# VHH binders against Origin of replication complex subunit 2 (ORC2): the designs that were tried, part 6

Target 1, 363 residues: Origin of replication complex subunit 2 (ORC2), of Arabidopsis thaliana (Mouse-ear cress) (q38899)
Amino acid sequence: MEDIENIEEDEYGFSRNYFLAKELGGASKRSAHKLSDIHIVDEQELRETASTIEMKHSKEISELMSDYKTMYSKWVFELRCGFGLLMYGFGSKKALVEDFASASLTDYSVVVINGYLPSVNLKQVLLALAELLSELLKCKRKSSGSLSKGQETFPSRSMDDILSFLHGPQSGDKDCFICVVVHNIDGPALRDPESQQTLARLSSCSHIRLVASIDHVNAPLLWDKKMVHKQFNWLWHHVPTFAPYNVEGVFFPLVLAQGSTAQTAKTAAIVLQSLTPNGQNVFKILAEYQLSHPDEDGMPTDDLYSASRERFFVSSQVTLNSHLTEFKDHELVKTKRNSDGQECLNIPLTSDAIRQLLLDLNQ

## First folded at step 21 (VHH)

Design w05 (from t02 with T53E K61A)
Fold by ESMFold2, fold request of step 23:
Structure w05 (fold): chain B 363 residues (1-363), chain A 126 residues (1-126)
Amino acid sequence: as target 1 above (363 residues)
Amino acid sequence: QVQLQESGGGLVQPGGSLRLSCAASGFTFSLYAMYWVRQAPEKGLEWVSTISEGGGVTYYADSVKGRFTVSRDNAKNTLYLQMNSLKPEDAAQYYCARGEPGFYILTKAPSWMDVRGQGTQVTVSS
């Protein structure tokens, strides 16, 4: 499929196109034809348009930033309630999130993670968080802590031990929260499955509150249903800034809403490779069926079971349903009912993206 | 390989001002948050200020808020601390420290911070 380039909208048209995947990536109705109709822009066109907007609309952008500042107290309240905050929208959100942290989060301990960098040592982050929490919990204050040239940490503790400490019981004496700010949780330093699992576990710790930004519309593919609904507990905030990616862009091509066939297939392949070989093979059957039957609304679940059982990828309906749950949790598959009331399964990717995915998955 | 060289200290009267500098080399300065810390005689290191990698976020210990200003010039690989309204309790050896790769703590320096320079002495006469 060829991408549709439709940027001829108002100044917030980028926001609609940029974040269409949130509406389609959730519990929204889907079909293969619907996915192919979404507007996908290339990185260079988006960058050039953003630069023009900044030059011509400086006053409006300043007013927009002032409006976001009026929301800071609400965002703090949401964090205290246990929600994660997920900031999305066109333009770099780095300055906005930094201003929020420096203006409104400094009554709490704050740790900032730069996900746009090539690497981040999450164990060192966890060690820093453990040290901060240890200082907050000095309810038996007899000795004063001080900097001692680097030897008051948990360097010998495993990540699991540190996470257990961070999830310890809350004291009734005071709020003991540490706010973790993640610039580009979908960035190159953090997009691998192990980092995302660690961040999800971190976000579920009783002493931790998480604020993150994303720039790629496929960022939700990083998370399964458990991570989203039981661990991160995101509140999504649309905060377009139209700011240039002066820092983030130095370290990688911008993580943009544009989904090229190769990039979309690579992202899906990474998620699929985290699954069992039998789960991957069940998905391949669905993908091949969808490519062969472009006029259908997807593959009936009963047909997938029959095909998967014939190839010995599943032994029962229960094992198939387990794989389907995994696919739905990763947003790799959508369901709908056809005119006969049968449940049908659909991969929400273009035919070209599915072909590329199958090529990538075989190597 | 990381090198941090502090300068700009000296003797000043209470209420006076000084500007400290920290010249950095051996790493890509613009990738790291930076800290100022200080050590008074017979005391441990005390965190003074944090500045983000781009300079857009700054935060200060309560003891220096409103009097000290941290800044950086990434083109010159230099970190600065402007100290105004100096008090006798500000007398200390001042050090700059580099943040961790990929993250920093806004509200304190971690206890394992890499303090490598000789520091620069600030003395406030009484």
Scores: ipSAE 0.645, ipTM 0.853, lowest interface PAE 1.1, mean pLDDT 75
Fold by ESMFold2, look of step 22:
Structure w05 (fold): chain B 363 residues (1-363), chain A 126 residues (1-126)
Amino acid sequence: as target 1 above (363 residues)
Amino acid sequence: QVQLQESGGGLVQPGGSLRLSCAASGFTFSLYAMYWVRQAPEKGLEWVSTISEGGGVTYYADSVKGRFTVSRDNAKNTLYLQMNSLKPEDAAQYYCARGEPGFYILTKAPSWMDVRGQGTQVTVSS
C-alpha cells in the first residue's frame, strides 16, 4: 500500500515538473540559482497543454485508422477467396470492424454478432442466416428461370437441421455470400465448445464469410485442428487500435475488476482519461458530492446539471446526458431513486477508491 | 411491457424535411439495434434503416440513402429518423422496430422484428 502511494506521489511530481520544463523553455530561467524563480503554471495553461497532447494523440489515431482503411479492398478479396478474417491487437477492434462492414461489405447481406455480451441466441442467428440464404437462392433461381419451392419455415427446426440447410449446395457465383461479423468470438456469449463448433460449421458454408475479433491471448485454445484448418480457415490480421472498450467494457467493467482500492482507482482513472476534459470535470463534481454526502444514495441528476452548468462544464442538458451515457457505458455511474423519488447518480466505488481516483485525475 | 411510440409525422411538401422520433421503454434500449420500417397503402413493410446498439453503425435502403439519417440518444431512450428531400414515394406509415439482443442484420430488418407502436404517418403532397 505504502509502495503504491509512493509511486503515485512520484508520478505526480514528475508530471508537474515535465509541464514546467516544457513551459519554461529558456536558459535564462534556468540560470537563476533560487528555487523561488520557479513559477506555478496556472490551471488554464495546464488545460491548454493537455488539450494539445490529446489533439496530437487523436491525430495519430486518425492516421492509423486511415491506414487500415487502405486494407479494406484486400480484406474483401480475402473473404471472396473463402478465408475467415481474424482481427487481433491492443484496444477495441469494434469500431474498426464496424467501419469495414459498413464501408466495404454493404453489397452483401451482413449479420453482426456481439460476442462480448453475457449471452447470444445462436439459434436466432442461424434462423436469420437461413432466411437470408433462402432469399438469395430464390433470387438466383428466378434469374436462371428455375421455380422456387415457396417459403420455408425454420422456427421449429433444430440447430443441426438449420446448419444442414446452410451447408447446402455450393454457389457457382463466388460473389453471392452472407458476411457474418463476430465481435469478440472469444467472448462470454460464445466461448463454450458447442457455440464454437456451431460457428466453425457456419464458417464452412460456401455462402458464408466470417470476420471476427479476439481480445484474449488464449483464444486459439478454443479451436481444435479441424476447426482451424478445415472450417474457419483464418487469416490473422494484427490491427492494434488503442481504442477504449466503450461498449465491451459495460459487460466487463474496469471498476469491477479484482484488486486493491488503489488498483481499482487507477483502472477507473485510465477509463476517465479517455473522455473529454469537460466529461472528467462533470465526473469530479459527482465524486466530490458523493464524498461530502456519504449518507445519501448519490447525487440528484438536476443538482449535477445545475452545478456543472454554473461551472461552465456543460452548456445544455443534452451535453450532460452525453457525458452520463459515457459514464454508464463504462460502469462508472449507476442510476437509482433516492428516498424522495428523485433520479440520482451513484459511483459504485468505495469512498477510499473515489478519493484515490480524484488524486489520479488531478495528475 | 416493451413500448415503442413513434411521433413526428405530418404533411410536408415535396423536397421538404421531417424528423421522426421513437420513444422506447420497458427494456434496456442500449442493448438493441433498432430499425426503421415503413408501410405504404396496400403494401407490405419496407425496411428503411438500421442502427447499431451504440449508434456507431448505420445503413439505409437504396431508396432513401443520402436523404435520410438515423440516429439515437441512448440516454433518452429515443431513436430518430431525419428525412430530407422527401418524395411522394416516401409517403407511408413509419414504425420503429427492435432487434434481438446480441445480434442484428445491417442490411435489412429480420422478419421476426418487434414492431409494437402505432406508427406515425408521413404524407407528401404537391
Scores: ipSAE 0.699, ipTM 0.877, lowest interface PAE 0.8, mean pLDDT 75
Fold by OpenDDE, last read:
Structure w05 (fold): chain B 363 residues (1-363), chain A 126 residues (1-126)
Amino acid sequence: as target 1 above (363 residues)
Amino acid sequence: QVQLQESGGGLVQPGGSLRLSCAASGFTFSLYAMYWVRQAPEKGLEWVSTISEGGGVTYYADSVKGRFTVSRDNAKNTLYLQMNSLKPEDAAQYYCARGEPGFYILTKAPSWMDVRGQGTQVTVSS
């Protein structure tokens, strides 16, 4: 019993040291190059150029990946024991986690969350999980001869109610769980405190197991002690892949300002398409306003709220602010004060780019 | 307008093969996981397969595992289903459906698939 506690402390110590070492590791020379100075190369050109880059150490990387594959059975065992798996290390871990899921999680229900996106609808995730759990429980009851309680419908329930449902069934069956794979639990869509709390609550459910990746050195700061030890119950796995961030990197705030109108519109479209329908609609309101009022400093925030509320895209100011935060984080919207001192929102794109963007969004 | 259009269905003998295609338009195809589902006469909608947005992960229903292969070409905005060793039980209307942005289910099709094609008919008869 003492030896297991010491191994856990050492692994925790190592993980902490890894993140500390990255923090203490010298001021990565912030490239003095402002992102604004980056000639946004056409995506196709970037892909072509990237394809010509010979992967250095391909053999060693292949061997490393093969070694990771030998650990898959261990990882499954850890999940069965009630641990969450936290994958960390240099490089994209998406392919590794996907390979693990496809190879080793075939006997379980699996839900995937892409946290590297600008936004994820966690309520929909919870609804999906509740439905899956309900089905799993029904199958078990049928096998035990117990009368099927009526189809619980979840769509009208609050997130808290859904989470309560997910928490309710205590099953002694260690093999009856749903796996939730989270690519970049520290990603833009999930890094907010509310999302993290929701995920922590979810992870504490007896029928839920999380497999998550992180790429940010400061990811552990997202969690308090309770989250780490009681809710997520993380086992830390150091799995550097050295793989490029081809997918995750696409969603980094692209300096919209320096690219061709077409490229900036395309980039904005990609980001917007990752948003909820309501988020997209709120943005469309703003875009249409800006096109209709080219001489103004932007749309007053209050007017956006009124318009969005009238169309039932937002229910509260808090909801709108959430969307605006997302827009700002992705540099899709900037804030200015007009001559009257009102906060106004503007899209830092040309009118032509906005028109193109709207065309792409309406398709 | 967001559209999915299935094709490639037809009449095939037991043991035969078909390749279904689903052409996507009106959205960034590469951002979405995709599903194949089917509906046989007098039966409910059945999940067939899930493929991740990048195509790196594929899952299959037990009924089709080892016989069907899902793939996608994101450059062509096209989803595929290669169906081998077809059985009479595989006869159905086949639909492609779009997942939700940011999440997808590997082992099931969600009940709320907002975007689905018109389907293509697969008939298996001697």
Scores: ipSAE 0.817, ipTM 0.932, lowest interface PAE 0.4, mean pLDDT 85

Design w05 (from t02 with T53E K61A)
Fold by OpenDDE, look of step 22:
Structure w05 (fold): chain B 363 residues (1-363), chain A 126 residues (1-126)
Amino acid sequence: as target 1 above (363 residues)
Amino acid sequence: QVQLQESGGGLVQPGGSLRLSCAASGFTFSLYAMYWVRQAPEKGLEWVSTISEGGGVTYYADSVKGRFTVSRDNAKNTLYLQMNSLKPEDAAQYYCARGEPGFYILTKAPSWMDVRGQGTQVTVSS
């Protein structure tokens, strides 16, 4: 009994030590170079330049990737056993996980979450999963001739009801699960406690299996012991790829780069493009107002409502609030109180960035 | 404005081939998974294929697996569907649809595909 506890501590210890060593290993050679001594370049220039860097050790990397491919069968087995897979290590793991999914998860329903994006709606994900599971269960019943009128429909669209549906009766069929691939479960849209709890609950569902990647050294801090051992049930896989973060990195500030107005606008545009047309239009009203009133603390919420309603972009205050929640969640809008005590909405972008954003949205 | 425009449909004999294209505009194409769906006369919408935003993952309906190939050129903002060994059962209006930026389904098209093209007609007849 003592030996099993020591192995679990050592594996967890190793993974933790890896992240700690990454933190501590940076501490030893205090590069005498102060960050202040580094010429800060434009982020776009830096990214473009970085993309031109020739990959070193291409042969070794290729061999490494080939080695990982030999592990795919093991990973599938682990999923069948009810474990979640947590992929960690240096480099983008997106291509590796995609290859794994394409090669080995073809017999399963697969949902992919791009956690590195700022705009992930977990409720929509859960709804999609519930729909998918309902269909799978219907198909299985038809094939088995089983007349059992199980709850085929989730009655409510609440998160709790959806999760309850996904948890389902532990059907003895260990092979009836949906794979949820999460690129960067530690991503900006997923790292909040509520999102993590939702994902943990999802992972504990009998018909769900998670395959997730992490890139942040502090990612393990997102989880308590209960989440890790009882809900996610992670098997940690060290799979350094040394691949550049061409996709994931676009949403992370570069330490050596000054955030450009253009980059900020681009990021905002990506988020806004994920919104409904009405949501975009509501944002445009706010943006236009802010450009027209640069000396104000922002647009009063009531004025935004009136303007949005007049243009038929919103039908109710509740609808507007829904959009505002989305804007706030994505840090596209901040709230301030003006001198009159009114709640005002402002876009935390420069006027030039807002102009660029509007141009991008009107294309 | 977000737009998808399908092309490449037509009349083909059984066993023939077609290549469909979908031109995307008004959004960052490379950030979205894309779907092909089809609708035959008097039938519902059927999922055909999913491709990830980078093109690294492709999935197909069993009915088209081994015959159809989905691809994309992100530099050209274009989605493709190579259809080989066409059967009469493949006759349908084909649509390309945009996924959600935050997530996508590999084995099904979501029911709430809000962004899709006008479609292109594929007819398979002797």
Scores: ipSAE 0.764, ipTM 0.899, lowest interface PAE 0.4, mean pLDDT 84
Fold by ESMFold2, last read:
Structure w05 (fold): chain B 363 residues (1-363), chain A 126 residues (1-126)
Amino acid sequence: as target 1 above (363 residues)
Amino acid sequence: QVQLQESGGGLVQPGGSLRLSCAASGFTFSLYAMYWVRQAPEKGLEWVSTISEGGGVTYYADSVKGRFTVSRDNAKNTLYLQMNSLKPEDAAQYYCARGEPGFYILTKAPSWMDVRGQGTQVTVSS
């Protein structure tokens, strides 16, 4: 296709990387048992090969990155024309896109969305964009008058209201743009159809310009024809970096994550140890329940309250809710509903990590 | 709860240097972009610098560009601000602030940002 100049290099890169993985690592014994295991091991070997290639060709990689920098002015022009920029290619593009944003986009306001993070909340992003645009428009408006009520508030507005504001007319001598950078628009937390529809609508807003990266070869399956041609209006840029996924890999289960169960438990323990002793003890009740009930998807909130009150760790529902809010803010606890319709609480850690966490808390 | 503790301020002569620290606890530090802001007496908060979650992207207010360097050590949950060639207009109470979950504004600190620490005082006089 005309927008994809270097598909041949991607295919060549994958074939060469697969060959190098076979030469360096030999055949995987684990993949001999299942077709799904063979596919998973092959992808992992390709990721390992990318790391090895980077180490052996560091000077060539540096020259490649320097060549991409010569394209920054073209990319800025394309954004000004209303195109979305979509960066693809083997290796992490995070550093390249970050360098582009910090070097070439900061004459405008820049918002960075880390699409690889599970904590991404598009409603919160849209609210922040609306507040930022409101501040920018207020400065421009001062030359023509003042408002009697002050700035607009958006906390209770719908997604449609926020997007309508972001799509407002460009008035005045200079256009007012916010450049939105999305690392991994194909990230697990963004892949759902509603999130992609929201991002497509955002990209079509008159005050918004979009730069994104993808890592999954099937990322285009996220978009229908109208999203691609009427909303994102992608210009596809093949920018293989061969860089390791040091940040993104922690959050993609199929990529290279090197964290251990003990490291995850230690991070959670540090957060919990900064809380009050009663808060820690409430969390321990939930953790012990979850370990004792591995077939259940959490502890009913009412049961946690009863158990915590019986042990004098809380005196009221308000106190419990305060602790639960802190746990949720730090991603220590998730909620979902049982088949009976009761709200249940779940610690999103493996049983081994929870056991280690309890050991660390009792120290 | 989220806790941010600033330190490293002091009295310095013009042209001197200081290194500020911000110790973070109560959240997973490596998941958040961080900001430095400052407040001179009877003035509003002024954005000083932004640093991405991994430290790979930094950006600075024009008033400090070329003189200040923001950095972070995610293993120690600590944010730093190296301040060189200090000027009298840099005298202020300095605060660190945490970005939002999953996103940040590179080119300024958001105006709704909650400053939680006591800050650390930088005084420049000769």
Scores: ipSAE 0.724, ipTM 0.882, lowest interface PAE 0.7, mean pLDDT 76
Fold by OpenDDE, fold request of step 23:
Structure w05 (fold): chain B 363 residues (1-363), chain A 126 residues (1-126)
Amino acid sequence: as target 1 above (363 residues)
Amino acid sequence: QVQLQESGGGLVQPGGSLRLSCAASGFTFSLYAMYWVRQAPEKGLEWVSTISEGGGVTYYADSVKGRFTVSRDNAKNTLYLQMNSLKPEDAAQYYCARGEPGFYILTKAPSWMDVRGQGTQVTVSS
């Protein structure tokens, strides 16, 4: 019993030390170049140029990937044992995890969550998982000859109700689970405490197994001891790939790039498309107001509430505040006080960009 | 307006090949996983294939595995389905459908396929 606890502490300690070493190693190379010496280029140009950079050490990287492939059977075994897999290391792990899923998870239902996006509708994810689980359980019952016809129609259930449904069926069958692949569980869409708690609860379900990646050194700080040991039950896998973040990086502002109005609008469109219909509609009200009042500091929050309520997009101030928090978190909206001391909301885009954004949202 | 338009269907003999195309418009195609589904006469909607947003992952129903190949060109906003060794059982209306942003199922088509094309008819007859 003592030996298993020591292995877990050593693995956790090693992983922590790795992230600390990376943090410390990044700080020491003082670039002799002043930030002023850096020609800021267009973000699109920078991304295009970055995509043309030939990977150094292609042979060694290929060998490394081949080595990882030999571990796939072990990873599947660990999932069958009830562990979650946490993939960490330098470089994008998306392609590695995708290859693993394609090669080794073909016998399971697989759901993918892109946590590197600005937003993900977790309720829809849970509904989809509940549907998959229901089907899986129906198939199992048919094979066992048990005729129980309980068509539980999923009514408009709260997230808690859906999670309760997912948690309810206990299976003694080690091979009866759904795999949830999470690209960047520490990503912008999932890093908030509520999302993490939801994922932890999901992971504690007997029919769910998580395969997740992390890229941030501080990702372990997202979890308490209960989440790590009782809910996620993480096995840490050090899998540096040295692959560029071509997909994940698209959603992060490049510090060395001038954000073009067009790129900002595109990013905004992506974020908005991930929002609920009501969230989109609330944003449209704000956008339309700003276009109609270009000389104002923005739309007063109270006016937005009144307008949104009148159109039945929000039922309460709390609901509006939830949308506003999301807008602010994604930098879709800024706050400014007007001359009367009222808090006003404005979209930090040009009028043309806002018009284009509205066109894209109405499509 | 968000739109999907399927094409490339037709009449083919058993053992023949067809290539279906799905043209996407009105949304950022490269952000969404895509699905192929089909519906035969008097049958329900059947999942055929899933492709990830970048095209790096492809999944197939067992009934079409080894015969069908899904691909995408994100620069052209187009989804493809290469169908080889066609069988009479493959005769159906074929639809392309869009996944949810940030979420997709590899092994099934979601029931919430709000964005789907009009479909293209595939007939397999000797």
Scores: ipSAE 0.824, ipTM 0.934, lowest interface PAE 0.4, mean pLDDT 85

